VH-VL binders against c7peq0. Designs and how they scored, part 39

Target 1, 252 residues: c7peq0
Amino acid sequence: MHNKIYNSFIDRKAKGIKSFAVLIDPDKVNPADIADLAAKCTAAKVDYIFLGGSLVITNHLDECVQQFKTLCDIPVVLFPGSPSQVSRYADALLYLSVISGRNPELLIGQHVLSAPAVKKSGLEVISTGYVLIDGGAPTTVSYISNTTPIPSDKDDIAMCTAMAGEMLGMKVVFMDAGSGARKPITESMISRVASQVSAPIIVGGGIRDAEKAYLNCKAGADIIVVGNAIEKETSLIKEMADAVHAAAPVLK
Short names: E, the ipSAE of ESMFold2; O, the ipSAE of OpenDDE; V2, 0.75 times the mean of E and O plus 0.25 times the DockQ between their complexes.

## First folded at step 13 (VH-VL; framework fv_olinvacimab)

Design x1 (at its last look DockQ between E and O 0.90; V2 from the best seeds 0.85)
Fold by OpenDDE, look of step 14:
Structure x1 (fold): chain C 252 residues (1-252), chain A 120 residues (1-120), chain B 107 residues (1-107)
Amino acid sequence: as target 1 above (252 residues)
Amino acid sequence: QMQLVQSGAEVKKPGASVKLSCKASGYTFTDYYMHWVRQAPGQRLEWMGRINPYSGDTYYNEKFKSRVTITVDKSASTAYMELSSLRSEDTAVYYCARGVEYSGAYFDYWGQGTLVTVSS
Amino acid sequence: NFMLTQPPSVSVSPGKTARITCRGDNIGDKNVHWYQQRPGQAPVLVMYYDSKRPSGIPERFSGSNSGNTATLTISGVEAGDEADYYCQVWDVSSGHVFGTGTKVTVL
């Protein structure tokens, strides 16, 4: 119960099942559009709703979470950009440590401050090694965090970073090119990381089509996260979901 | 002005290899996938494969995977397609085509095409 | 292999409406793109993501996609619209797939 979401990650990975997550920014989504979005996600058999943003301007998180929970049965996973992005109504929280950077606040400082509230929330907490990859443009994450992303062509650095995170006990590795990323993470980098990491690998940032989603899965990603692209083109939800779900290495 | 300029017509014997080039100009070469598509006389378009010029990652049509190699020279903003073990059925016009920015969803710009004739 | 089937030809009088269909299993779940190819020329993108027009494509071109059929509609057909038209999708089993093509003849 307390590890339901994480167990789903592990179980699906063990079975070779790939998962598709739709990323929603509570500060950007129009409440009036949530019903339609939830319906499309349900129809596409989206596996997870990720809620979160790099900036917390307004706190509509609880309302957004509750709306999705009311409108669909898809697990809602918090993907917070700050410790304030916590809602007890969600199914789980990705507790992110930015291990690609060297900002002590993002490694442990903010966690110390948020720990009491997170604990009190009763949420399933999933320790996550967040690996920021250069997406070819400054992202909100890199700017706010004041961290330098891993260069997009440095597969070994990404690999070693992910390995370190896993060895430190982080349960999930999240490779992210960031919100608004121009260049998505390469398949070669994903493959390199996947070859050395047993933890579930989440990949996001700059994914714009079903092909890329599919190939990332083939390269070793376990969960594909897409936000910006589907905000612009909601028809991508079904197409990408189908592609990801078809990317299992072994037949069912 | 954006432009894709392909190499000239080729005549090859069965069993030989051909390497075609596609030079891009007027845009950032590494920001767009480069696809190769062929069309036999009177036939439909057939996608062969694509390359990410930035990373070098390739994605091939399974039909051609064993015979086709797509590469790039970033410094020259040029993509290449090499097809080996040529057959008469490989006679076609070969096109390079640019994918949409950082995506492989569709092809928004095409080269003028290169005729490859395979005959004994 | 995923296949897209188009009618081999469509004839239309000037000023009338041409409809070009592209059939595929559950094609409505895919994004369909369309290309125009005039004789002796390279293809030109005329529609993307089912119904979006690239810059320079007239409003008389429109697209739809549902169920097993995508349709490119050309209203007010002109002589210059005479060409081969191809639909295209991405499929997990085949990669990028083109339709069989439709020759549009303006009578």
Scores: ipSAE 0.900, ipTM 0.950, lowest interface PAE 0.5, mean pLDDT 94
Fold by ESMFold2, look of step 13:
Structure x1 (fold): chain C 252 residues (1-252), chain A 120 residues (1-120), chain B 107 residues (1-107)
Amino acid sequence: as target 1 above (252 residues)
Amino acid sequence: QMQLVQSGAEVKKPGASVKLSCKASGYTFTDYYMHWVRQAPGQRLEWMGRINPYSGDTYYNEKFKSRVTITVDKSASTAYMELSSLRSEDTAVYYCARGVEYSGAYFDYWGQGTLVTVSS
Amino acid sequence: NFMLTQPPSVSVSPGKTARITCRGDNIGDKNVHWYQQRPGQAPVLVMYYDSKRPSGIPERFSGSNSGNTATLTISGVEAGDEADYYCQVWDVSSGHVFGTGTKVTVL
């Protein structure tokens, strides 16, 4: 009933069950293709649909959410680039604070402005510490957030950032290389963070194949998020979902 | 311009170890996973493992995991594969093979191969 | 462990079509890649993600994958196509797995 989506993250992590999420950008997806995409996600047993992007210009987010909710039973989780990207029709909202950055507007400023509307929406709100990792190229998130990503080889900085976020009350940690990322987050960095953080860990950005999705899970990721690679090749949905579901838990 | 140049043929006795090298040039060495694949005479190709040269992250075929070690020297743009406790069935041509940029799904460039012969 | 089985050989006349199958349980749920290997030479990638051609591979090479069978098709076969052909996938149990190989003979 209450906190259903967050409890699913926690319950699955406790059982060592890894989750696969497909990220859909409402500004990029062709509405005519949503039915096929929903069918493929259902057939592959995708665990979550994440809707959102770093920059959502139009107001057709509600329409996109409602289409997926009509076409499949997969939970729809808002994965916004800013706290103001909301739709009351979704199942939950990842309320992202960019804890890796030093931009006060993305740390808390926009949240102060959006909080009354978010509360009135009745959505399940999931406090999420967002950790941006250098993906080898400028990303929409990096530019829009005006933050310097954590260098891809600075495992200790990523670990301390995630640890501090958890200690400050973040319920979920999202390690993201960004939607335009050239390179994914290393297994070494994921393992370092996972060894020190008990909260569910979402990992995304630059993941291009089932091997990497599997190895990220083995390193300690709880939820794998893929968007760009699936946009280019939808046959990856089933292969990646199978790989994620086959992974074993990593001892913390 | 891109090259993967492997070390020369080896003859070994059972129980010995062999360490093969693969020197890369003409591309950014740390942007591509490096795989090792072997082929015994008349047999199929067999994947042994791979390394991310940037991070040192490795992933091995379980069949070889106890006997194989893959390493890199970033400054020399060179990958190495060491196989220990050699047996006659380890007689094969050993290839290094490059993945695509930040993905190891398939192998878009191969070294020339190194013959390792294990005989008494 | 995950197994990929190919016919040991395929004989084809010049100008005809060679079809090389790769069978595996639910291989249609995976992305299949194909390699050509001439005698004494390293493999060369000829198809990836089931049906995509690398740069420099002629359009007469095509691929498909569904159910339990992936197929590499070479239309208008030429003498230079005579080689061994291997399919490859990734699987959690075995990592990267190659098929048993198919020798294409152009007669």
Scores: ipSAE 0.794, ipTM 0.906, lowest interface PAE 1.3, mean pLDDT 91
ESMFold2 (binder alone), look of step 13: mean pLDDT 94; pTM 0.955
OpenDDE, look of step 13: ipSAE 0.892; ipTM 0.946
ESMFold2, look of step 14: ipSAE 0.773; ipTM 0.900
ESMFold2 (binder alone), look of step 14: mean pLDDT 94; pTM 0.955

Design x2 (at its last look DockQ between E and O 0.61; V2 from the best seeds 0.00; counts 0 for: pae O 3.6 > 2)
Fold by OpenDDE, look of step 13:
Structure x2 (fold): chain C 252 residues (1-252), chain A 120 residues (1-120), chain B 107 residues (1-107)
Amino acid sequence: as target 1 above (252 residues)
Amino acid sequence: QMQLVQSGAEVKKPGASVKLSCKASGYTFTSYYMHWVRQAPGQRLEWMGRINPYSGDTYYNEKFKSRVTITVDKSASTAYMELSSLRSEDTAVYYCARGVEYSGAYFDYWGQGTLVTVSS
Amino acid sequence: NFMLTQPPSVSVSPGKTARITCRGDNIGDKSVHWYQQRPGQAPVLVMYYDSKRPSGIPERFSGSNSGNTATLTISGVEAGDEADYYCQVWDVSSGHVFGTGTKVTVL
């Protein structure tokens, strides 16, 4: 199994380079718009396309992945709502364990069930500690899993959670306020986590503008993920990408 | 209706500090950034900084970073801006403004402004 | 430091069209917002995201942004349109930046 995508995370982090990922929901994206999105992402030098949805009801995942891979050279990383949402055509899979919660199904149960299919897919699998932060609105994950997110003001809890994930061997920490989050993750929390974690830190949820993206990077985020804001206004892709690429991390 | 109501005019000596207030009403205070923008007489608008009223996180213009402090009282839906080490060039009308974030914040609602006069 | 440059003044007759430019390096890659400020009053948002009108702003107001220049266009200018107009963007190095301002005089 190649670790090309993970290695890119590590290499970029080591160099102090910040990365911008566009999150696309295969169930929400209009196939007719994918060409335009791909073009805009390419023009903006987007670093990753994250594909994932909460419920992936339709069998459009493969098609969506293939379409993006045909239209651009940006790595496609699966960000599934469940471990079973897999496409062999992607470049990598974030294998998410919800370590902020105490639901055994999201910690390991669903992974056991999906493991054969994931293995069979041949995808690069990136073990990811998923840390759900309270974004002021219930998330699909929190609702379905009946997990309580970490309060937005509890930096130490987030830090300890991320530390635990890393020490358990998770290669990436994903801090997420959730889709449609009203309150994005604070720079304070990101900084606190970044101060204690050496693994790449992905931050998503509720990021609505280039300024916030930039500040999150400055706080210590390595990869910024934006979905909803871009869905509303695709012109934001360039501005956010530029902001992320211009950012430098806070000294540890 | 949405309103931002600012505190009254201030007269200060050089070297002093001033703390202005901006009371918000008509919307969820913690759901929008609050910005401070000033305008010297006959000059352009100048952004000073902003605060996330929910988290308390601030972002300042580098020009003012060493002298400005923006805070909020969530219970009172009020934002504050304190400017220290006042100089004559700090004489200006100071505005609070609600920020709406997309690519970068635009300011959809403004306070009436507060005149701060710095004179010896 | 990122800078936005506007003409200091624009004069226009009633019923005619006023065009206010805002110049900045690669400003076309940014979202530009516009504010109207009448004498002795606080600024009022009149355009956001280059060409979107807030509620209550007349259709006479329009905006565009490309290359190094954003433009606020006021068609059918009325006496009440006499004001200072400021463009604004966010910049990674400078934060929120306002233009130098343009005084629109209705003759």
Scores: ipSAE 0.028, ipTM 0.671, lowest interface PAE 3.6, mean pLDDT 91
Fold by ESMFold2, look of step 13:
Structure x2 (fold): chain C 252 residues (1-252), chain A 120 residues (1-120), chain B 107 residues (1-107)
Amino acid sequence: as target 1 above (252 residues)
Amino acid sequence: QMQLVQSGAEVKKPGASVKLSCKASGYTFTSYYMHWVRQAPGQRLEWMGRINPYSGDTYYNEKFKSRVTITVDKSASTAYMELSSLRSEDTAVYYCARGVEYSGAYFDYWGQGTLVTVSS
Amino acid sequence: NFMLTQPPSVSVSPGKTARITCRGDNIGDKSVHWYQQRPGQAPVLVMYYDSKRPSGIPERFSGSNSGNTATLTISGVEAGDEADYYCQVWDVSSGHVFGTGTKVTVL
């Protein structure tokens, strides 16, 4: 079926159910550790595995996807860092446009290059507005000139960016501070964006503990993505998943 | 050197309010969550809430949320906690405590504490 | 509400090992942090994320967490270790939760 993964995003959002995704970089993960990681994600009831690499050094993406698909039933969603990060074995692709920037290659240029291969893959393609937020220092004029990520204290810029992306046809908004970010996205910024978009909102970058994961959900995030903290300490998978799932309302 | 210096002891009547201060120095105030934790005589520690001094985002223990307000003055590097509708059970030492950089998982530095006594 | 229960006291001879337990339902699924509080003083962090020591805390402090029990272990106990000890976790029910506290007496 078409849109299975996207439909799960919108169905869970409509029910107020929050989702936890574990981000794995196939260029960083030790293949010997994948079985243990899959088992921990299954036991914790992780909702999605996001696979994405920062560089195209090895091209072991297909093998990584296939290992996870063999070892668990968790949907595998590609979070590509480059056009070459396409695997036909995955369940879906987050097709990211960096709508927070003014670089035409990140807005549409890379997509023109990748579109034939993406179409040929047969993957479910999820139109994703990618909103990059950074550690605060850039001035408003620097931001508007398209020279830097959205400053961490500019909630109205993030909100307008996400709103415009949704109006232009983006199905999902991905707010990201970066997987190794020191400063996570503030709850106030998440709530400002959530107040103006109906699309599912993915939030990632710098999330280091269960409290922050929970509070991001309460602020309006629908899907919490954690990579760096879990790569460093896989015992956090259960605690963070529990916190995200506890943000869901109890049905009568 | 790093310091969290709290305001002095207070004596209050039931029904009054108290506003305590915690002045931080020796670190980047806005990079660390500030928590408030109280301890009644002979009792365990009890977390009341916290604030992100950068954004003003607050998170309160449900037990206190109707009576507690945590604020900051970024220019003075000072956090405040106001507790209203005081009862005798609110007699306690109140601590401010710093979280770790951009995380509130645990509290790696504490102020000296402020005794609040509520009696009729 | 999530509850953390500690024994009210532990007595230990100098040079021996004190084990301070913190019990909670499935506490092994949570990150546990520990604080030392000397009489009349503010708490001091002595362990975080189950088993990690802050700078300045000696190696004789260690921690573990599995199942329903987290444990702070102090080997080679000294008179200066006499204090109250509290465990702490985060939980959705009330946020940060502290244990009932354990008074360690060095005899």
Scores: ipSAE 0.839, ipTM 0.928, lowest interface PAE 0.9, mean pLDDT 89
ESMFold2 (binder alone), look of step 13: mean pLDDT 94; pTM 0.954

Design x3 (at its last look DockQ between E and O 0.77; V2 from the best seeds 0.67)
Fold by ESMFold2, look of step 13:
Structure x3 (fold): chain C 252 residues (1-252), chain A 120 residues (1-120), chain B 107 residues (1-107)
Amino acid sequence: as target 1 above (252 residues)
Amino acid sequence: QMQLVQSGAEVKKPGASVKLSCKASGYTFTDYYMHWVRQAPGQRLEWMGRINPYSGDTYYNEKFKSRVTITVDKSASTAYMELSSLRSEDTAVYYCARGVEWSGAYFDYWGQGTLVTVSS
Amino acid sequence: NFMLTQPPSVSVSPGKTARITCRGDNIGDKSVHWYQQRPGQAPVLVMYYDSKRPSGIPERFSGSNSGNTATLTISGVEAGDEADYYCQVWDVSSGHVFGTGTKVTVL
């Protein structure tokens, strides 16, 4: 354990090294395709596998995690739709509080219920402030969370939300436009948030090409997560990973 | 009916500036990145930069970064490109080109081009 | 600076196949897009993400990309296919980069 995954976030941020995460929904991925995905992620030097979805059955989740861990050495980090969706076989859990919303169940309520099981799992638990940004259409997460996303042009609201989350003890900020988002988070908003928090910043939702992945990194994102574009076209894994890794400063 | 209508031809002296316009119609202007691409006579296409009209976020080719400014007027659905400190090698046709919805990977629609001639 | 090199010209008889190459270091790791430009006209997108056709582009246009070479293939060439063709990628060093261009001549 020993906070290995969180320390990798911090150490890479300190060195200016950007990370690429591939988001995989266990309910959507065909088990027969996992070997090919793992091989492509390994060849592209993907830094993390984020594994999660809106409705995930624990037994199916466990199988998916174990399959990836057998097939590659890439850390598997849980990105669950609720705090109770855990697998002890993963390397870490993003323990998400939806700090952009005012739903007390997603702020802390579900965590009270899940905490004993999360503790018993032995997982590395990463306190994550989840900031939902409007992605141009209702998303599964906006509907399920019963929260209004932060408007995509309200950079200061996103900034203040992330600042408050960090001050309250969140170790990571996750800015998310949501799965299936039409509109990705703007570079302007990412820059505004990055200027005010020192925590690692994960950015996801609506990222469809290497240019956007690169520009999000230049704006201050530390970890780029892509799911939908890669589900549609796995050949993008290498190009996006290369773009993210190229965003690091030239070191002398 | 989607259309990108560019401003008319310009003749300039070295050291001057030029500001070109590209008026969009027939689509939601702020949902698509707008790029500027030039082509000197008999030469390849050369990307200069782009803007996200929704946020104003810009991304420029390093070659032009010190001399190019891309802006928009959302209410007029119009993008502008200003190139300063003109040189004779800046003689080219300048195109505006639309990306796809919320992606700038490639350019699916182009204006007719504006000829800028720079001569002593 | 990322460089994309194309042959200056390709001559092809009507009904035959034109193959237009675009060479760059590890271009197979990039998404390649292709444009057709007729004299005095703006470019028109004819292929994107290596092998996908925009609406209105006939099936005789196809594309491939591996290693250091991407190829646009036009089978059953018609007189109307006579134009300049440019490949394009994105690269961190230069942003969007276009190839040197290939003049396709239909004899």
Scores: ipSAE 0.865, ipTM 0.940, lowest interface PAE 0.8, mean pLDDT 91
Fold by OpenDDE, look of step 13:
Structure x3 (fold): chain C 252 residues (1-252), chain A 120 residues (1-120), chain B 107 residues (1-107)
Amino acid sequence: as target 1 above (252 residues)
Amino acid sequence: QMQLVQSGAEVKKPGASVKLSCKASGYTFTDYYMHWVRQAPGQRLEWMGRINPYSGDTYYNEKFKSRVTITVDKSASTAYMELSSLRSEDTAVYYCARGVEWSGAYFDYWGQGTLVTVSS
Amino acid sequence: NFMLTQPPSVSVSPGKTARITCRGDNIGDKSVHWYQQRPGQAPVLVMYYDSKRPSGIPERFSGSNSGNTATLTISGVEAGDEADYYCQVWDVSSGHVFGTGTKVTVL
């Protein structure tokens, strides 16, 4: 039970199954729309709901998590902007260390502060190496933490960063171009990282259509995360999910 | 103000190769995928492939994968499409088209087209 | 291979409504885009993501997509609407796929 979500990542990856995650910001989503969104996600066979925002208010987070848990059976995974943004009602928490940066607070400082609360929550905790890639737009993470993202054309840096994260014991690598990214992560970079990392690879930021989602999977992404695009056009949920589910990894 | 200007008509023999160009203007060339689509006389549009001008990454229609090569010159904001081992069936108008999203879900701007005639 | 099928032709009188269908397996789960092509010209985008109009496209153009059929509807048809119309989707097996095309004739 304590590793149910992580085990699902590992099992699906081992089987070559690609997963689609819908990212929802509790502060942006209208409660009245959650039922419809949950229904669409269910119909599209969305694999995970990621809940997270830059400035999530705890009350909104709990309510949002509870609503989704009531309305569908899709696992709810917290994707917080801060390690302190937790809800005991979720299925798991991605415990993010920003390993692409050199801010000690985002590497371990905030984790030390949040550790008691996270432990008390009883949540499954998934240690995650967060790799911020330049998406052509400032991210909340970069702004708040004053961290510099990895340039979009520096595949080797991304690779080495992910490798380091894995070797340090991080169970998942999250490559993110950020919310509102103008430039999604390249397939080349994903492929380069995937060639050296055995951990599940989550890719998000700037994915706006089914082709990109599909190609990211083909490049080596295990989980595709989409937020802004489906917020603007909910009809994309099914199309993107289908594309992801139809994808197979590139033979290594 | 956004325009795609293609090279002129070509006449080729079977077995030859043709390389077409598409010059983009009025937008940031590297921010959008460039696609190539052809249309034989009286036939439907047929997608051939696309390139990410920023990275050079390509994605081809399997039908053409063995014969088509799409490239770009970023400094000239120009995309190229080379089709080898030409056949009479390759006689068509070839279009370049801009993909609106990064991966180009749909095509919002089109070149004027280039007629390629393959005949013995 | 994924295929899109359109009626080869649609005839309509001026001022009336033309409906152009695009059929494909579970096309309702895909985003459908539409292009207008006048004789001797390049295609022009007239509808994207099922029902969204690009700038400059009149409101009399509308789109829908459900089940196995997407439809481009042109109300108040004018002489200038005479053209070939193509639907287009993306498919994992085929990439970008265009419909067979529909010639709209204004009588």
Scores: ipSAE 0.398, ipTM 0.787, lowest interface PAE 1.7, mean pLDDT 92
ESMFold2 (binder alone), look of step 13: mean pLDDT 94; pTM 0.953

